# Ledger of designs, part 35: VH-VL binders against Mitochondrial intermembrane space cysteine motif-containing protein MIX23 (MIX23)

Target 1, 196 residues: Mitochondrial intermembrane space cysteine motif-containing protein MIX23 (MIX23), of Saccharomyces cerevisiae (p38162)
Amino acid sequence: MVDNRRTFTAPQSLLETNLTFPNDEPSLTTITVTRERCVDPSLIDSFLRFLRHGSDDIIRQKLNNYRKGSINGKNKCKEFLKQELYPNWQIRNNIISFCEKEAAEMKNETDQQCGNNKKTTAEPLIDARIDPYAARERAEKQEAQYKDWTKVTEWVANNRKIEQILTSTTEGILRQNCEQNNDYLKEFTQFCKDNS
Short names: E, the ipSAE of ESMFold2; O, the ipSAE of OpenDDE; V2, 0.75 times the mean of E and O plus 0.25 times the DockQ between their complexes.

## First folded at step 16 (VH-VL; framework fv_oberotatug)

Design x8 (from w2 with heavy chain A101V; at its last look DockQ between E and O 0.67; V2 from the best seeds 0.00; counts 0 for: pae E 12.2 > 2)
Fold by ESMFold2, look of step 16:
Structure x8 (fold): chain C 196 residues (1-196), chain A 121 residues (1-121), chain B 107 residues (1-107)
Amino acid sequence: as target 1 above (196 residues)
Amino acid sequence: EVQLVESGGGLVKPGGSLRLSCAASGFTFSDAWMSWVRQAPGKGLEWVGRIYSSTDGGTTYYAAPVQGRFTISRDDSKNTLYLQMNSLKTEDTAVYYCTTVRWSGFYFDYWGQGTLVTVSS
Amino acid sequence: DVQMTQSPSSLSASVGDRVTITCRASQGISRYLSWYQQRPGKAPNLLIYYASDLQSGVPSRFSGSGSGTDFTLTISTLQPEDFATYYCQQYDKYPWTFGQGTKVEIK
C-alpha cells in the first residue's frame, strides 16, 4: 500500500466566484489525490471539471469582466492571466502530474518485483521451484498491477489531450481579446517555473 | 472484516420521527465516505444521501425526496453513522442500508444488512 | 437527473446459461457505472465498478462492458448462487441513480 498523497484546493478566485452547475451538482473545493484515486479517477475528474468550468469554459465572460473594471484594458489581461488563469491551469497540471508520477512508480515497483528493470530479466526462479503455486499468484498480481498502471497512464494521456485542447482554444481567445502575438502557453510554462 | 450494522428501525406514524444508527468496524471510519440507500418492499434501490469523511470536509448531500427532512451525521469517536428522519411519509417505508462510498469514485462498495422502517397509520 | 433503464426486467435461465443484462443511461456517463447483485432477503453487494472492473472476491464469470450510454453485465456460466436481482448505478452526475433492477430466475 503506497501512502503518497497530495491535497489540492481550488484557487481563491474560483472559490469567490459563484457558479451554478447543472442539476445543482455539488463540487469539492478541496481534493486529496492518492494512487488509489488515480486508479479510479471519478473524484479527480469531478474536481478537474469544476476547475475547467470556472476558467476555460467561461473565458470570454472572465475577460469581459476584467475589461469593464479597468481604465486600460491591456494591463488587465496580464493581471487576469497571472491571478486567475495560470494558477487554475497550474493546479490542473499538478494533479495530472501527480497521477503520472504514481503510474511511473507503479511500473518501477512491479518491474523491481520481477527483477532489474532494463539491465536484467532474471525471474526469481526459486519461488516456482520451492512453491509452484506461488509462481501463479505472482503472475496474477503482476497482471493486476500492470492493469492499474495501464488505467492510470490512459487517464493521464486522455487528460493531457483535454488540457491541450482547452488551453489551445483559450490561447486563441486570448489572442483575439488581448495580445495577438504573445505565446501564452510558453508564458504559462514560465509562470509554473516562477511559482513552483 | 468490514462490518456495518444498522439499528433503530421500526413502526412509526406519518409525520413522526426516527433515528437510525450504523455501527462500523474493520476500517478507518474517520477517513470513510458514508451513504444511506433505501429499498421499499419489493422495489428497487434508491440513494438517500451521503456524508464525506471529516478529512474531506464532512459535508452532506441528499436526494430530492428527503431534502429538508432527513439529516445524515457521523460520530467518528464512536465509529457510528446516523440518519435522523423527520416528517416521515408513507413513501419513506423501506429497508435502509448503511454503505461505504468509494472515496475515489461514487459507488457503494460495502453494505450493511439493513433496518426496516415502516411508516403506517 | 440521469435515468437508468435496465433490460430485461426479468428473465428465466438455467444453470450453465450465458446471461446478459443491459443498462441504458439517459445521458452520457462515460464509464462511471457500477453493478450490484442482491439475493432474496439479502443486502446488495458490489460486483463491478468503472463499467468493467471486478470488485475483489467477485467470481470471474461476471464481466461488464460499455461506455457512454449503453452498458452490459454478462454472466458467462450461470451458477445456482447467481439467481438474484441485478442493479446498475451511475455515478457520473448527482443524484446517483440506479436502474430498476433485473430479476434472474431459475427456469
Scores: ipSAE 0.000, ipTM 0.578, lowest interface PAE 12.2, mean pLDDT 83
Fold by OpenDDE, look of step 16:
Structure x8 (fold): chain C 196 residues (1-196), chain A 121 residues (1-121), chain B 107 residues (1-107)
Amino acid sequence: as target 1 above (196 residues)
Amino acid sequence: EVQLVESGGGLVKPGGSLRLSCAASGFTFSDAWMSWVRQAPGKGLEWVGRIYSSTDGGTTYYAAPVQGRFTISRDDSKNTLYLQMNSLKTEDTAVYYCTTVRWSGFYFDYWGQGTLVTVSS
Amino acid sequence: DVQMTQSPSSLSASVGDRVTITCRASQGISRYLSWYQQRPGKAPNLLIYYASDLQSGVPSRFSGSGSGTDFTLTISTLQPEDFATYYCQQYDKYPWTFGQGTKVEIK
């Protein structure tokens, strides 16, 4: 198994905030994501919660500050988007995408082991008549692997939904406080491409 | 096989200091979050504190009762976790367990056998 | 702090019995709950994590359920080696906290 891992660091702008996050991990500013951490997403969830604490109210407040404090409020808004908001969104999306890729790989590996796909590794089929215990153990292991895949898949789906809601809501705020005719989601997509 | 072996426990007077060690083996220590959990005689379990893996920054967090008095550290080169206990109180009397949080969770999947710390005049 | 309240504090059961232990959190903790077994004179062992995931090597007679504030550990068929004290632990919020424990004794 390829030890696939990726390290993510919270945006500096978030770290510089005086925001208090009650009862959450205050010091988790960098995490290394692995397949195992996708299967049990407790740590990732904690990190995502931290990243998501930039509540709509906080975003509004920041945007208002930029609008009121600068003659070039529009330019400040753009800077906020590129330096703070989009990087935050990108990190969250990248984490979710990492787990999504892992899920796909997990499925492929499990399918291969179960003989559903072209076998890359010739594991001898355990005849249940010869060794029922070994056969059962293998079956249980396979079941567990599929279970893990299902868990990660569901986790990814749920978090994608959450991200969609959050970005949609924020886009509304941006339209109200920045440029109303801008396609911020498209801009974000381009941002991700440019910074991938 | 994952093994955690605590050492350093003993009798100490109130106000004294003690350093506990936990020797770890059977896993990549540098990737593991580590915690200390204690259990007073005949009582339940109490979380003492944790330290992140080196890959995750190695930051520490402590329970309120030990905050400012206890320090958790790690030496990855020695696969060893430490608990420096200062200003010990009678209430700190307990079996202290070294625990691991492998990879993803904040739950304790492996425990040492514990070392007894007795704080008494 | 999140308070974890286990029920009952102790129970008597016989081999073969179905045993249920509950743990209630003072606030919502999602699924970030684990269960431990501690035999006399031994260190605790992890049974369940993420409310319902069975730790590797743990017998299937153990199961966990629940989310939010109410959680349950179930032993479907009590075995002689299951007489022990059981603890729940939340790890959703700092500080991490344990229940007070449930002692399962022989009837």
Scores: ipSAE 0.636, ipTM 0.852, lowest interface PAE 1.6, mean pLDDT 90
ESMFold2 (binder alone), look of step 16: mean pLDDT 92; pTM 0.939

## First folded at step 17 (VH-VL; framework fv_namilumab)

Design y1 (from c3 with heavy chain N59K Y111S; at its last look DockQ between E and O 0.02; V2 from the best seeds 0.00; counts 0 for: pae O 13.1 > 2, placed apart)
Fold by OpenDDE, look of step 17:
Structure y1 (fold): chain C 196 residues (1-196), chain A 122 residues (1-122), chain B 107 residues (1-107)
Amino acid sequence: as target 1 above (196 residues)
Amino acid sequence: QVQLVQSGAEVKKPGASVKVSCKAFGYTFTSYYLHWVRQAPGQGLEWVGWIRPYSGGTKYAQKFQGRVTMTRDTSISTAYMELSRLRSDDTAVYYCARESYYDILTGYFDSWGQGTMVTVSS
Amino acid sequence: DIQMTQSPSSVSASVGDRVTIACRASQSISSYLNWYQQRPGKAPQLLIYAASSLQSGVPSRFSGSGSGTDFTLTINSLQPEDFATYYCQQSYDYPWTFGGGTKLEIK
């Protein structure tokens, strides 16, 4: 079992904002994500909620703040995107991607364990007739592993959907308040490439 | 000053339910996770679960799943823990505790209630 | 579940002594470890969080060290009020678990 972990740090701009966020969220700026935390995503969920803008009003307000005092509001929008929004999106995406990768590995490991039962070179096939308890234990273990895999997979899928909704909504806001014809999602993709 | 004040001692029969309250003072109730930890007489500490006062979200230890219910009333900054189908081994002091967070590492109890003794006896 | 093992379960010492309490996790918990002091008939109180960070208001004679699986609480120059039970607690994964406790008694 690979001990994989990754630490994520929230953008500094999120800490410096005077905007009101839901107080239910932890004041964490940094989180270490592990496979176990993906399986039990309670802490990750809290961190993601913290990162996620609570409402489109917050985004609008932030944009307005950036526009205030600027001669060129478009430039300030770009600054907001590069310094706050895109880094935030990237972190959330990376966290979800981490768990997605872990899910894939979990499945591979479990599949391999199941497959090895048929291969002469790894673990001997547990014959239930010889040792029914061992066979049952193995089956239960495998079932538990697949259950965990399913849980993580579903969590990833749900969070991907949430992110799609959020980014789509935000893009709409950006088009209204910044540049109407800009492809912000493409910009974000490029941002991720540049900062990977 | 942060203070958690719990309800008084309870004596229950096996099979009954108990509901313990924890009222928070000196801080924004909805801003912090609230945990419940119990301690059997002469024994160590056992984590029961937590509640998010703002949303009402909960997480319980598997041992208590199906028997424990944590709720809150934000209007009076009070959390509740209800444990049902009580048995003798549920006899313990039950504590509510506020969780604080910090970067990189999470989760420490910086404030505790005074505890509520729950006795389950036939 | 992550099992936390404290050693010793009890220790006798005198005022002014240096005392060390060990806590071991069944798996690596990084530095997600907290230490609490519990006096008889009282609720636990936080001493150390994040393995080595001293809680505000706690005397400097208390210190924590360690990472991964092995952790240590050290009390330098024991004071009369330090005779109590101490618990380590991991917050790395749910369920959160505590060590069995170490009772510090007067010699």
Scores: ipSAE 0.000, ipTM 0.539, lowest interface PAE 13.1, mean pLDDT 86
Fold by ESMFold2, look of step 17:
Structure y1 (fold): chain C 196 residues (1-196), chain A 122 residues (1-122), chain B 107 residues (1-107)
Amino acid sequence: as target 1 above (196 residues)
Amino acid sequence: QVQLVQSGAEVKKPGASVKVSCKAFGYTFTSYYLHWVRQAPGQGLEWVGWIRPYSGGTKYAQKFQGRVTMTRDTSISTAYMELSRLRSDDTAVYYCARESYYDILTGYFDSWGQGTMVTVSS
Amino acid sequence: DIQMTQSPSSVSASVGDRVTIACRASQSISSYLNWYQQRPGKAPQLLIYAASSLQSGVPSRFSGSGSGTDFTLTINSLQPEDFATYYCQQSYDYPWTFGGGTKLEIK
């Protein structure tokens, strides 16, 4: 299926807590991600920043709050992971994956328009000797389409790197403060399969 | 170019142990899960387990639990699989395989070592 | 464990034929299914991931389809280099399991 928009809502736990966000940045509760927003990602970046600040950036504080809430002194790490952290990670991953899929579609659409289909199908081509301005306009459109594809693919690659750093750092903190012998990234993978 | 280079063939007696190495080239060793998969002669593929080089964490298939140990040395980008109390039905080619970095939710093997033949015979 | 069943066990076909290989899971695995090609004496090589996504550098004559329990690998216009054994593999739950393989022989 080709999807051209998808709406994401911040986890309820993040919406219910008071968090201080520097520089008076707006707080988004919901975002609709589209191909256009993948190309010009300022709003998506703001939403991802909000999610990251409310979770990984303050992970030690979050863990302390969960432990203090234990009635019988039980370790509440599993509850925190399933209620707060993994849903937050999942939303961020799904946003990045949406734009990644859109980039793949943009590439596929441009490749079909410009190179493979016309040579394969023997369709009429614009003859530059007859209309040189039409040939120039076609080349300029093609270049613009690949520029947008490049922007989205670079944004996706950058955000995958950011997520890897954040989740690896958080896993280290979880191993120090919760179960040391647990693989939290693989556990997150299973959480996503169970909650997709 | 991503490449996984494994140690050479081994011949062992029943009851012995074998340790197979897998050296990684062309990528950041600690960023990818590394798996071990074996193939008995004329048979299909069987998953043995994985190691996460970043942390040293492991997961083993139940049938190998207690007999397999996976380790790594990040300073030389090398993973190891040791299988103990060998039996004749452990005779197989043992592959190391890299799990894709691209999407942590979709597991697949995007690069394989050349394989190490382990023969267990009297 | 999730059992993966491939059919047929072997196929004889001519160059230019269309070949279809089936893989069935013992429970739903959503789209967490991969296909590998193994040429004689070589390590397996990824063809298809996530049921239908073609790996970079793999010829477009290969395609995958399916979801849930029933999956298909299709090879259009069979070439001599496609002589190999093909494996499906689920990555839904541990242990990750492979199908028994389908040996493709070119007549």
Scores: ipSAE 0.190, ipTM 0.671, lowest interface PAE 5.9, mean pLDDT 84
ESMFold2 (binder alone), look of step 17: mean pLDDT 93; pTM 0.945

Design y2 (from c3 with heavy chain N59D Y111S; at its last look DockQ between E and O 0.01; V2 from the best seeds 0.00; counts 0 for: pae O 8.2 > 2, placed apart)
Fold by ESMFold2, look of step 17:
Structure y2 (fold): chain C 196 residues (1-196), chain A 122 residues (1-122), chain B 107 residues (1-107)
Amino acid sequence: as target 1 above (196 residues)
Amino acid sequence: QVQLVQSGAEVKKPGASVKVSCKAFGYTFTSYYLHWVRQAPGQGLEWVGWIRPYSGGTDYAQKFQGRVTMTRDTSISTAYMELSRLRSDDTAVYYCARESYYDILTGYFDSWGQGTMVTVSS
Amino acid sequence: DIQMTQSPSSVSASVGDRVTIACRASQSISSYLNWYQQRPGKAPQLLIYAASSLQSGVPSRFSGSGSGTDFTLTINSLQPEDFATYYCQQSYDYPWTFGGGTKLEIK
């Protein structure tokens, strides 16, 4: 098995912020995501909370600070989106997508083992007659692998739901405080394609 | 349970217009993009365009620009596609399809209407 | 427009067989590739999104792979309900385009 990993670093704008974070959980400015961390996601969850708090959770404060700092007639909302919000959204979605791809690989690996067992279903019974410990251990290991796959899949689904709620709420705020007729979600999608 | 229910089959003459409806159930209509895709008899799938029910914003494939109009009525969770100046090669099944919101980085159709057959014949 | 080419256009196979369907994009589309199943007289249904992610409720015998320009849908141990037409679709750029379809028939 190849050990896949990917390192993510919080956007520079968040690292330079003076904002107060309301929770007492430790924050990470950089995280390396692995399959094992997808299965036991406490560090990933902490990093995602840090990113979410430093952007969507305080969006109105962020927008206000950008406007007070304006010295040009340019649309400072566009600068905020490109420099702070969309990069933050992208990092969070890339983390979730990494774990989603790891879940797909876990399933494929386990399916190959199950496919072989299905083609020779008599072999598990024969193995139990010869070495019941080995047959039982094989069944338990397969069950554990599907349990891990299910756990990561559920984590992905939950976090995609969280992202939908946050980005939908933020889009509403952007429409009220920036360009009302802009399609921020399609713009973000294009940002990700342009910066993938 | 997410469901998209489309209006019934239509038979039209060349030069006429057709308006197909797509009523959404089981989800917040204004939170998702809705697309229209057509399939001529015995042929593959062809993207027509999308509407954002929240804003009414649209985008159409170049082939249909100037002949298609997509609208919606948010009070009844219904989208519409109107195709004007019909030609015989517009004969197809027209589907509405919902774009998944959960995957804002990737677009795919997670729910489809049952399809509306539009037949254009003289 | 991004052209999507599926091969083969038709496949005859038996229940229990393993079938592979290919989809090629005219330019790189990263992993923005989806697979749909369409039974006769029915609307398409999503199977795979983002090249390899299995839609909820889709049987685990389906899998997808690939990135860039070359993609594959694999069906392990075919079941009677799997005989249908399969379409790939790119969501990288508008207009979103579909492959020409692969009709999977019982041999």
Scores: ipSAE 0.225, ipTM 0.697, lowest interface PAE 5.8, mean pLDDT 84
Fold by OpenDDE, look of step 17:
Structure y2 (fold): chain C 196 residues (1-196), chain A 122 residues (1-122), chain B 107 residues (1-107)
Amino acid sequence: as target 1 above (196 residues)
Amino acid sequence: QVQLVQSGAEVKKPGASVKVSCKAFGYTFTSYYLHWVRQAPGQGLEWVGWIRPYSGGTDYAQKFQGRVTMTRDTSISTAYMELSRLRSDDTAVYYCARESYYDILTGYFDSWGQGTMVTVSS
Amino acid sequence: DIQMTQSPSSVSASVGDRVTIACRASQSISSYLNWYQQRPGKAPQLLIYAASSLQSGVPSRFSGSGSGTDFTLTINSLQPEDFATYYCQQSYDYPWTFGGGTKLEIK
């Protein structure tokens, strides 16, 4: 059994503000993500919701504050991106990626148990004719594992979709309030590479 | 409690450089913009610039562009302001100040250093 | 740059008096105005932010009002420790700028 865990902490810039965000849980500032928490993503969801700032209106509001300083607004915008926005995006993506990796491992483990790969370490197949109850129990266990895998996989897919929508929307807002022709998604990709 | 502690007084000749430090206590150093404001003797307050300690990003008043450099060492929660090519009119008390926020990003100075007197004289 | 003009530049008053200091911006700055108090030989201290919000720990005798271009700091019932220089500061646009200051002296 692979016991993987990773701890994520919200950016300090977010935590140090006296701002309350809609639908955020103020007490959740750090989360340790595990396979179990991917299967039951309630806590992760709360954390992601917190990181997502509730709505794009919050982002707009922040950007509006930067824009007020017209002469140096671009520089402030850049700092916002580097310090707040991109780190938040990166954390969210990393959390989702963690669960994605766990899902892959879950599937692999389950497939191996089902005898698809006759590795020497595989538990002997229980002949249902000899012990039908044991066979049933094993089948049920496997089914449960696949069910969990499916849940995590679907969760990952849904959250990837959400992230795509949010980042695209935010990019539009950034183009309106910062540099119109900038490729912010590309910039974010580079940011992730530089801070991996 | 939030405290900003600055380095001691400096006496410099024209053309020299001065580097003033500001160490932050009682809060997360990288979470707040830090500004520098100066005050000539008997005069008002003049904004010099800001630094974002997290990234090291800076923005300076146009008046000081090319002469001022703001840096930070996050490991010791310390910000630095270096002013080069000093002139007599650079004689002032230099303050570091932490920016807090009305709402999200628009701010005010809620904490100040004690000030550092920089005297430029031939 | 946004110019901030304070008036008067100096004012003499007595303990117990009511004092009003004006600050005018060269353009609208909405409510992005802060007030600071500076005692002799000390660093400035925040009194009011966002035009009318009283900083925590500041006595209630201090109040700020105004929006747009005209702002006022009011000190009700002056105390001995209130004799200082007061500055307004706009945070609407960079560079941030300060008023010229108002020195409050004892009569």
Scores: ipSAE 0.013, ipTM 0.610, lowest interface PAE 8.2, mean pLDDT 86
ESMFold2 (binder alone), look of step 17: mean pLDDT 93; pTM 0.935

Design y3 (from c3 with heavy chain Y54N N59K S100G; at its last look DockQ between E and O 0.01; V2 from the best seeds 0.00; counts 0 for: pae O 13.1 > 2, placed apart)
Fold by ESMFold2, look of step 17:
Structure y3 (fold): chain C 196 residues (1-196), chain A 122 residues (1-122), chain B 107 residues (1-107)
Amino acid sequence: as target 1 above (196 residues)
Amino acid sequence: QVQLVQSGAEVKKPGASVKVSCKAFGYTFTSYYLHWVRQAPGQGLEWVGWIRPNSGGTKYAQKFQGRVTMTRDTSISTAYMELSRLRSDDTAVYYCAREGYYDILTGYFDYWGQGTMVTVSS
Amino acid sequence: DIQMTQSPSSVSASVGDRVTIACRASQSISSYLNWYQQRPGKAPQLLIYAASSLQSGVPSRFSGSGSGTDFTLTINSLQPEDFATYYCQQSYDYPWTFGGGTKLEIK
């Protein structure tokens, strides 16, 4: 089968910043996410780290810069959200969701092989004399699929938790420095719906 | 009756690739796993991986992952092992070996090719 | 990786002697152990599979025993053609691994 894949590029404002990481890693400004990268996520993790560092981690500095140059600091908050923050959040969410979809597909593939599908499939009786390797082959394939599914599922759960912590913390900072009574997370949800 | 016949010796420079062939006689080629095992001069045996000729599926020892490719042509009962980005410590005799079975018992090499010497010289 | 340790690394014996070669696995491999003979300049040849099963065409003076971690190849009444190196090999888990070999010298 053709591999599922999706390419993501960091927001333009972050591409222009030339941030330096403490570990001297080159910045990763574009990533193509595949099932294989979801299973071994070192590049995805580096890209998410880059996005988080250039936004939520320095949110107060970002807000101060917008206020300095504005006729109305509150209007600049809305501009910052729509041009920088929400696109950054959306890219991270979409990367995590891509891997979540791949994990679900891995499980569905394994369920079909184990007969866990809702509808009945006649279970084949494979005689060792016909294919003496079949039991080993089946066990090895199922073990590999289970391990991959588990790895991606745990990675997704961990990153969903990280995102919730970061975006909740950032919402608190936005309430302190911009509109106090705005529902920023609801606004982000609408932003994602409006931008595909 | 069962026989595995390998291609001749190869001399390669570092960084090159080599492709060794193994032609099967006297049995149904697609019914058995074919493995590759190597032996550096004066050293022991090292498993490289296998190919399942009916499907073309492969498994490689992690040490060789990314450098080895195993293929086959079922129409001529021939398996191939290609090793890329050669270095001097790849100098070895490379054997193909058939994995046998007896009832439910598997995992042993009952017939071996004569070996192909691959020499990687600076 | 499952390490396979053979002992001794070399042995000298006379025709007619009984020779034993040991192979120890770093973890239990049940009975998934095979023995091979390799004469100088030739490919290995299967002697024993599944710890104790004699391959077709192998002389009955060869026998294998053991399970779990400790295995033995025994050659009863050593013959001149038995000059070779002997290897054990496990097929319990990947990568499949071989012992370091035992060189048998005959005078």
Scores: ipSAE 0.151, ipTM 0.610, lowest interface PAE 4.9, mean pLDDT 86
Fold by OpenDDE, look of step 17:
Structure y3 (fold): chain C 196 residues (1-196), chain A 122 residues (1-122), chain B 107 residues (1-107)
Amino acid sequence: as target 1 above (196 residues)
Amino acid sequence: QVQLVQSGAEVKKPGASVKVSCKAFGYTFTSYYLHWVRQAPGQGLEWVGWIRPNSGGTKYAQKFQGRVTMTRDTSISTAYMELSRLRSDDTAVYYCAREGYYDILTGYFDYWGQGTMVTVSS
Amino acid sequence: DIQMTQSPSSVSASVGDRVTIACRASQSISSYLNWYQQRPGKAPQLLIYAASSLQSGVPSRFSGSGSGTDFTLTINSLQPEDFATYYCQQSYDYPWTFGGGTKLEIK
C-alpha cells in the first residue's frame, strides 16, 4: 500500500477577510489528505466548507470590496479572480481530485487482489474447502475494500456536483459584476494549467 | 485564558441516560473543534467523538454510534454530550477537550476540561 | 483501528535522570502523534504535538521524536513534578486512539 499524501493550504485571502462566513469555520488552515481521510472525509469536508463561498452575497461583497477604490473596476475583478477566487477553486478541485485518484487506486488494488487468485504467481488460491475461514476472511476483506471504494467514489461524485453548482453560480455573478462576455470557466482552466 | 468547565459528577442506573456539559471560556467557542474523551477508572484514554460548534456537525467513534449525541449552545459557549442506554462499562471520567488551532493537521488537544465522573451502577 | 503501544508500561527513575518512553503505532501515522502528561486526579496536559513540536509553556527538557510507526518521548533531567503518567495519541485516522500509558514513578 502506497503511502500517498498531499498537503493543501488555504489561500491567505480567506484568513484575512473581514467577511462573515457561513457557520463552518475550520480550525485548520492546512490539511494533509490521505487515502484514509478520503474514506473518512470528515475533516476534508470541514475544510472544503470553509473554502467554499457560502452565499452569492459573500461573493458580491468581495467583488464590491475589490471594486472600491479602483479606477478600473474590471482590473480589480481580474485581481480578485487570480488572487482569491481561482486559487480557492483550484485547491478544492485538487483535494477532490486527490481522493478521486485514490479511489481509482483502491479499486485497482482490490481488483488485482481478486484477479491474482487466478494467477499462479502471487498468492495461492484459497480453496474454501481446504480453509473456509481464510476464504471467508479474504472475502470479507475484499468486500470491505470495495465498500470503502464505493464510499470514496460517491463522495467524489457528490463534491464534483457541488463544485459545478458553485462555479456555475459564481460565474453568473461574475458576468453581472465584472465582464459579461468573459468565459470565466475557461479562464479558470487556464489558470490551473499555469499554476499546476 | 482558555478554560473548559464541565458539569458535576453523575450517578446513573443501567439503561439510563446522562448528559454532561462543557462550557468554554477565553476563546471563540465556534472556531474550534471540541472533543470528548473518557477514561475508565485506572484505565487509559478513549476517544468518543467531536462536535463542530459552528455547524453542529459531529463525528462519533463507531463504538458509541447510536448511543451518543453531542450538541452545543453557541449562545452560552456550551457543549453537551449525552450518552444513552448506559452500562456499567460506561463508568468513567468524561473530558471535553479543545482541538488546537493549527496549520498542519496534528489533531492535538491543547486544553482540557476538569473531567466529569459518571458512575453507572445498579 | 490504529493500535498504539507504549513501552514500558511503568518506569522508575530518580530526579535528574534521563527517561525515554516509546510509542509504536500498528501502522504508519506519519507525524500525527501527540504526547500528554497526566497527574493523578487531573486532566491530561499536552506536552508535544506533531511528534516533535513542544507545546507552549512546556519545559524544554521534554522532547519528542520519530515518524511513521515509532515515536519517542524524552525527558531530560527529571524534575519532581514530572512523575506522572504519559500517553501518546494518534490523530492520523479515526477513531483517534491513545497508547496504554506509561507511569513514571520515583525510584
Scores: ipSAE 0.000, ipTM 0.539, lowest interface PAE 13.1, mean pLDDT 86
ESMFold2 (binder alone), look of step 17: mean pLDDT 94; pTM 0.953

